# Miniprotein binders against Probable HTH-type transcriptional regulator ArcR (arcR), part 4

Target 1, 263 residues: Probable HTH-type transcriptional regulator ArcR (arcR), of Halobacterium salinarum (b0r9x6)
Amino acid sequence: MDPEAANNGEPRRITSVLNAVEIIDAIKEHRGITLQELTTELDLTKATIHTYMATLRQVGIVEQDGDGTYQLGDWFVPVSNYARNSTDLYRLGREEIDKLATQTRHTAHLVTESDGRQIVLYESMGEESVTTEYHLRMRETPRKLHTSAAGKSILAFLPEGRRETLISEIEFGTESSTPIGSPDALREQLATVRDQGYAINDEEEIHGIRSIGAPIRGRTEDVAGAVSVTAPKTRLQNAEFAGEVPALVMEAANIIEVRLETA

## First folded at step 22 (miniprotein)

Design aa2
Fold by OpenDDE base, fold request of step 24:
Structure aa2 (fold): chain B 263 residues (1-263), chain A 88 residues (1-88)
Amino acid sequence: as target 1 above (263 residues)
Amino acid sequence: SPEETLEEIRELFNEATELMQEAHELYQKGDLESVRRLIREMLRLIWRMRELVRRLIEDSGNPELVYQASDLIREMAQIARELTRLVR
């Protein structure tokens, strides 16, 4: 397909690249996809899809299982590692996250924001860490900022206009909705986060899981990312959750912030 | 000015040190609820110190001063940790 001409004031894009991304997203969402399923999901002919899949397989972006199911290939691993390793946030933050995980004995995360979603750049597991489906999903799927303590800590310190835009895009009151019942309730929580310098989730996102997050501020009111600690409620006692862990999360976030600003 | 910010940092760290002493005295009296209150206050002081560190970055751009101030946040976080262990 020719790169679609700028229609209705949108900048010109290469449709073939967009289609390749849609295929990648479809494979990821379905945890593997057949050619027939792709043909039903995408507004493309079976022959066109087959040509995309052949191209993506040639470069190792897509693989095909023995049953004909398409999966994502190992091509992403070194590319993603390079992309991550090239960020100042990851380079300057990684060791501090390892230290935080050791100090708290829980799981620590380094998070960045992209298009109102959180991306986990790094995870470190302390001695008391439990690998949960939550941790796996956080690495694989960018979640909206309001869903996590790390994300709330970012959202709280974003410029007001951007924060309000992102809040306006939240669907409240749906089955998949945040336990935060309203935009105003979220604004109140974010105001508390700005006042205290950290965010908390106490079984808000996942039953039995607690998280504490603090922002890493950038230049000129921007937010570079966040630091968080996540633990099962059974392992993170109320005293640690209200004292030690917030303190260490804020310390770690400050160290990374200072490194970013002085580098 | 950077000098004013440094003075505020010193004052705030002194307040944190006094809070630590008060918390130990209250712990010795068996007043764990008051110790928990002081831990929350220490978290407030850590945040305020972090804001002062940010101001110091913006005003001075002197990395050494910023690192010195950040070391105080580390000490304050260790105080919060120690006090948390008392009430655990």
Scores: ipSAE 0.806, ipTM 0.945, lowest interface PAE 0.5, mean pLDDT 90
Fold by OpenDDE base, fold request of step 24:
Structure aa2 (fold): chain B 263 residues (1-263), chain A 88 residues (1-88)
Amino acid sequence: as target 1 above (263 residues)
Amino acid sequence: SPEETLEEIRELFNEATELMQEAHELYQKGDLESVRRLIREMLRLIWRMRELVRRLIEDSGNPELVYQASDLIREMAQIARELTRLVR
């Protein structure tokens, strides 16, 4: 009897693990959450939630402030560092991101893809870098690939079937929709990215912010990740944005790609 | 073949070198718009070189050749940087 045949054709999942993840996501989304707010958001009894919170607090996944607000604990820090350090992309890419930030004087990122979302693996700040709320949010929240230059550079070079699947999941024309007006407009932009070898955001995601991204291709037809540079428009002049920075981003992406394929 | 890919890499790098020379001549004439055009062309050459480097990995599996080709991308990126400074 194959143990994978759960009773209703759906793969068996451990509900308690799913609920723990949902609690973690709720804390992150609300930037802290009370027991009462959790009880309103989750289809769980207050007593059950209290037991989850006690368990998560015991292991340091959750902390509780003096006002009773739950926050995420330091448990994530060493775990996330381990997860990052276990990737060839981070190990082989980190130094090139530091070099790129130094050369451009702007913020450089190493990005990976997970389930059609971008994850920032590493950030390096150049001399002219500005810490913005945007940079903080980009590290904290996996965004859909089409939202950033790094993400568009990944999406452009993903296998066509996967790319089309991810495009089909984008809600166009909603209040939360991308500035890209249609699936076809996105496909055209991604075709340009494939032709050029890099993606550009010029105030597309955030007013006054520019970004350039290039893909890091994997050992297969898959994309391992991307390199990007991000700067305020006031600090990244048109000449640099159209010349030096795309060149250096593509160089950095190539070095990382070569290291991944020759390792 | 790896040999054919290496020849394409050499040809492409020669084209980048010629482009650099043309851009300096145009700069001396004060034609900054043509220099900006050639910077955009250099970016296209860098991308093509990355595709050739990938082909070289797939065809040869020789790390030394791949690193040598990647050093050419570095040189091309420095050309793009130099030319960008001319049009600032």
Scores: ipSAE 0.813, ipTM 0.945, lowest interface PAE 0.5, mean pLDDT 90
Fold by OpenDDE base, last read:
Structure aa2 (fold): chain B 263 residues (1-263), chain A 88 residues (1-88)
Amino acid sequence: as target 1 above (263 residues)
Amino acid sequence: SPEETLEEIRELFNEATELMQEAHELYQKGDLESVRRLIREMLRLIWRMRELVRRLIEDSGNPELVYQASDLIREMAQIARELTRLVR
């Protein structure tokens, strides 16, 4: 018997660590949470939750506001910076994202994939960039790959089996559904992305926002990440959107890919 | 072979250079729609060049050759940028 298998064949996990993550997620989702709200959301006693909160507060993972609301502490900032800086993708890609933002004068992103979601590793703002609530949320919340040009560029070049699995998990026809409308329409878009080497969103995710993304392939058949440029439609004209920007996004993605493979 | 891949890279870059020249001639004639078509073709050439760079990495493992090929992608992207400015 593998000593790590529970009686049900599931791998043994530390419940207290899982509960701490659930607390962190609840604070983040609610943009702050009270002890009473946590007690309602979690299947834990108020006394247990209070002990978790006291522990998390002691280490700076959680802070408590003067009104009794719990927030996430600044402990995450240096830890997340360390985690990001430890990735080859970030270390080798960051400079090219800054260059891309300067060259395009728009917002450039370095994106990676985790569990079929995009994670923004780095954001650089060009002279014409606009900070929107959308950009803030993109850095805070991993989104499904099909929602963005960066994500579509990753999804297009993932192994077929993984791509089809992720497509099968998409809920089409809901208010939160992609404008793509169907799995087959998404497959057609992804086929076009594989043919041309970049993905486009033209007001697909957000009205008035355009984006272009290109994949960064790994040393294996895996995709390491993507490069993207995002701009308001009023600032990214049709000529640039169809020419200069796709070219520069593909150039940046190539440089990062080469660096990852030659490092 | 790496040598065959390098030859394909050279041929593709020559095609990009010829395309740039054709686009300038069409621009001088006032045919902006044909220039826009050639910009789309340049994007296809950039993608094909990326695939050749990938093959070169796999075949040679020579970083210097890969960087030289990547410099051609940079030049092609600058061509696309220049041509885009003509049709703004």
Scores: ipSAE 0.798, ipTM 0.942, lowest interface PAE 0.5, mean pLDDT 89
Fold by ESMFold2, fold request of step 24:
Structure aa2 (fold): chain B 263 residues (1-263), chain A 88 residues (1-88)
Amino acid sequence: as target 1 above (263 residues)
Amino acid sequence: SPEETLEEIRELFNEATELMQEAHELYQKGDLESVRRLIREMLRLIWRMRELVRRLIEDSGNPELVYQASDLIREMAQIARELTRLVR
């Protein structure tokens, strides 16, 4: 198929830009990639891929290690900081996430949604926080909304049409650790979230990990993001998980929501 | 109107303080499962309060009133923390 062909009155898409993005994604997914491996991943000639890599390297988007492996360049670090720091949600919510982490003693997150996927804008560590290699890696891949308490909080408060579209794009019953087996099971969870104002994830994504999330709504029928607290089950016992943590998460979400709507 | 919304907020907060007193009485009787149930009810009151605060933003347009109402949510969250200590 030709993405640059006319598309029912829509603008043409530029294939070379799409290919560059695929290369960037491949480097991230493989945690570094060689030219030969990249040739296997893309439906392009070796010569064509070589010119992409030379170009991306020239502009600093890609760098090459001493063993010939390509990595993403430092170009992305200041760009990502600028993108995050320019959002109202980050600027108005950052301090409340720090406070939440201190109050709960666990890891707190500020999360937004982009293209049906959750993006962590800010993370703050409490005194009893435990960070694993898996937690560090989760920030590298935007995950679908149904997989976390923060994501379910966002999904539950999206406009119905958009929520149903995102649900229709989920492949149920294929995730090895996900307890949600059907669209109706997810809808039932989301209805509960809307009724009580917070979402839970009690080992549904990762064994031994639990989390609480609450929505940060925008004006009218929009959702700006979510707040969440995450901890190992052994460090966040049932009393706190069912009592004070949901209360503190909802309180943090409230003040951020108020700041957004009054700024 | 903002006055009607503020009145509902005050009534809901009074309900939260009565719930706290009831939870302490049940705790003295050793009925921890009922205390846990009242904690869940407190969480529902916090969510209802968030809805009233959101309505106040629409009704008032006065940020100071909205922040004052949000202070009540902070107090209710502290009540939830205190009740959680009873069943820890």
Scores: ipSAE 0.839, ipTM 0.957, lowest interface PAE 0.4, mean pLDDT 87
Fold by OpenDDE base, last read:
Structure aa2 (fold): chain B 263 residues (1-263), chain A 88 residues (1-88)
Amino acid sequence: as target 1 above (263 residues)
Amino acid sequence: SPEETLEEIRELFNEATELMQEAHELYQKGDLESVRRLIREMLRLIWRMRELVRRLIEDSGNPELVYQASDLIREMAQIARELTRLVR
């Protein structure tokens, strides 16, 4: 049988790999999970789940606490470091993010896009940086592009067809919805981002948090990623937010873009 | 042509330099609102310069020229920083 033979129009997949990912996601979402909770959440027998957990524990993907709670293991740390270090964006961008954090005294990010979501490749903390629960969650959970200044800066410069597809997948008017309120309001913001070359969030994603993002464009109509600065409103004054920080974010994004294009 | 793009880059940088001078004159007159307007204009010039640098990459393939043009963006960003400090 051809291993690529579509079963009923869907591409053939390895169910055991999908189930392992679902287990990893369940552990992450619950911040630890018991075997009983996994049995309730997953359409798998308790014996099957136990075998998955034993296998994942053997390879260090999962660990089990003394109370029987399963956690994610340190296996992810070197693997994620390798995955990050293998990207030209990270290798060429990291130093500019450190400079940007130093210059602004705020938190700087290097962001990439994957499947319409932002992934933080690198974070640098300036002298005035405040580690918020938000910053931790942003590293742990890929968010939709429209939610952040970095993401909006990517979304604004994506090919129109891809941008419109991603906009169509946004649920507006729900509790989890963007404060932008409508697809047309988002399109208007993205048009402004294309005109000015950077995106702004002023308490849009989180109350009391400001961010500025600029895209890193590729040779094609593709966007390689973004640079952003994020700070509490109490630390990022209106003058800096409207002047110095956008300028330095665009500068950093340009340097990284030039390096990517000339490498 | 790469030469035309380089000329546009030079013209745009001259405009940024003139804007910096105007902003300092307005600051000395105590017109902080006009200085804030010129900071926003400087941000637009930085974006336009970035688009010209991209065109230069596409047209010339000469890394040295691209880095020289990118140094002008750094200088423009420093102007924006200096002007921002005036209106803090």
Scores: ipSAE 0.819, ipTM 0.949, lowest interface PAE 0.5, mean pLDDT 90

Design aa2
Fold by ESMFold2, fold request of step 24:
Structure aa2 (fold): chain B 263 residues (1-263), chain A 88 residues (1-88)
Amino acid sequence: as target 1 above (263 residues)
Amino acid sequence: SPEETLEEIRELFNEATELMQEAHELYQKGDLESVRRLIREMLRLIWRMRELVRRLIEDSGNPELVYQASDLIREMAQIARELTRLVR
């Protein structure tokens, strides 16, 4: 029948699981999706997609609205809480993120890295915080590391070999890379981050949005994650952006880093 | 040694407090651009202090000592906040 082990020593992968994940991703990306829209999005027949949806509905991973639109089900809520609450970074860092949001009056994030992508582990909203599509994207979507101040903080402190590998995977010249137009431009920014201890994103990803990030380094020259503060430019003016916010972000990162290393 | 690292930490914190005094004097003279320059220097001192705190973790292994040193970073961040209010 099938080989007991794949050639090249890698384990076999199950296509139906990958397809289910693609469906889940499509529902999230479109903020709800119909069966017909799924057939245009995926390389699967309508009948096959219908079978996946029936299965995912049966187990509670998806739900269907009255208008026929599929949404992600509540199954994900307790699972995501468990995954987040299980990390040392969250347990040792969440209070400091709350303090940082209070002190700066803006949105603060605790960010981890997984497979070259940033994942928002915790978000705290300060008094001056503004809910935007940017904030929703920060919480919901793993993004490549170069796109944010938190991500650049992580990237700058990764081991050189891994950092260069991740840089090689970036397609420069897209809207996501503005204003960073080349690998060398990114390397220059990352060298500055290593020298000064914090990263800046001043409208580089989204017009009108500023952020400051700092690394939380791990043991053995690893990076555990980053902290960041993000706000609209109109709410985070130059004096705070160049002075107290970098200081507070670095201080929060230090406390979390110390807790991780001395726990 | 932990003693050498602690001495560097004390010297760096003394530099931070002197920087704060200099910034207030420049503020009284109305030289806000120099105050902004000293704020940037304070940020560099905070980063240097973070590096010393990491070295102290390896040198001593004493959590209380590391947390005491880490408290100095909090104090330096508060200095940066105070100075930022001067140039707002």
Scores: ipSAE 0.842, ipTM 0.958, lowest interface PAE 0.4, mean pLDDT 87
Fold by OpenDDE base, last read:
Structure aa2 (fold): chain B 263 residues (1-263), chain A 88 residues (1-88)
Amino acid sequence: as target 1 above (263 residues)
Amino acid sequence: SPEETLEEIRELFNEATELMQEAHELYQKGDLESVRRLIREMLRLIWRMRELVRRLIEDSGNPELVYQASDLIREMAQIARELTRLVR
């Protein structure tokens, strides 16, 4: 009997930490949450929730607005900056993303993978960049890899077993489903990405938005992350979309890959 | 061997240089569609070069050689940029 297994064969976890994360997620999802809403959403007593909120507020993880709505506190800002700055990918990639944004005049991203989701580590804006609500949401919410050019570029180069696992977890044919429509259509796109060395998203995720992504391979068969450029279709002409931008995205991804391998 | 990989890198870069020259000749003839084709081919060459750079990392463990090879990718990307501007 592994002494760390809970009674149901699940690994022993600290319930209070899980609950604290669930509270954080609830605040984020609702863009602020009241004590009453938390009590409705969480399987915890109001008194317990109040104690959690008092504790989280004490440490600055949670704050309260003037109306009593709970928000996420500034505690996350330096902590997240530290977490990002501690990654080799960010440290070695950041300058190439700035260069890429300057060269393309569009928005460039450095993306990593976590549990089959993309995390935007860094964003750089070129002269023609437009901040969209999409870009804000991408920074705030880890999306499934298949949704973006950056994510598709990662997914394409993940080990086959991991890739197929992640594909099997995708819901197709729903309003929330990928425009790709089927697992086989996604596999075909990913095969094209492996052949080309870059992924394209042409209005697939958002109408009027184009993206190009290239993988940053890790030391093993793993993918460390991706580089991408994103622009409105009106600003990213077909010639640039089919030529200059893919080339520069692949260049940037290669430089970062080389730095990671030689560091 | 690292030497064989370096030779493949040189050959591929020469192919990219020849492609650039061909594209300029086609541009001068007003054949922009052929130039667009060659841009797509340049992108394929860039990817192949990245694969060779990866092999060089694995085979040599020599960072300097890897950086030198990566500079060729930069040059190829600049070719792709230049050619893109011709068809813009």
Scores: ipSAE 0.807, ipTM 0.944, lowest interface PAE 0.5, mean pLDDT 90

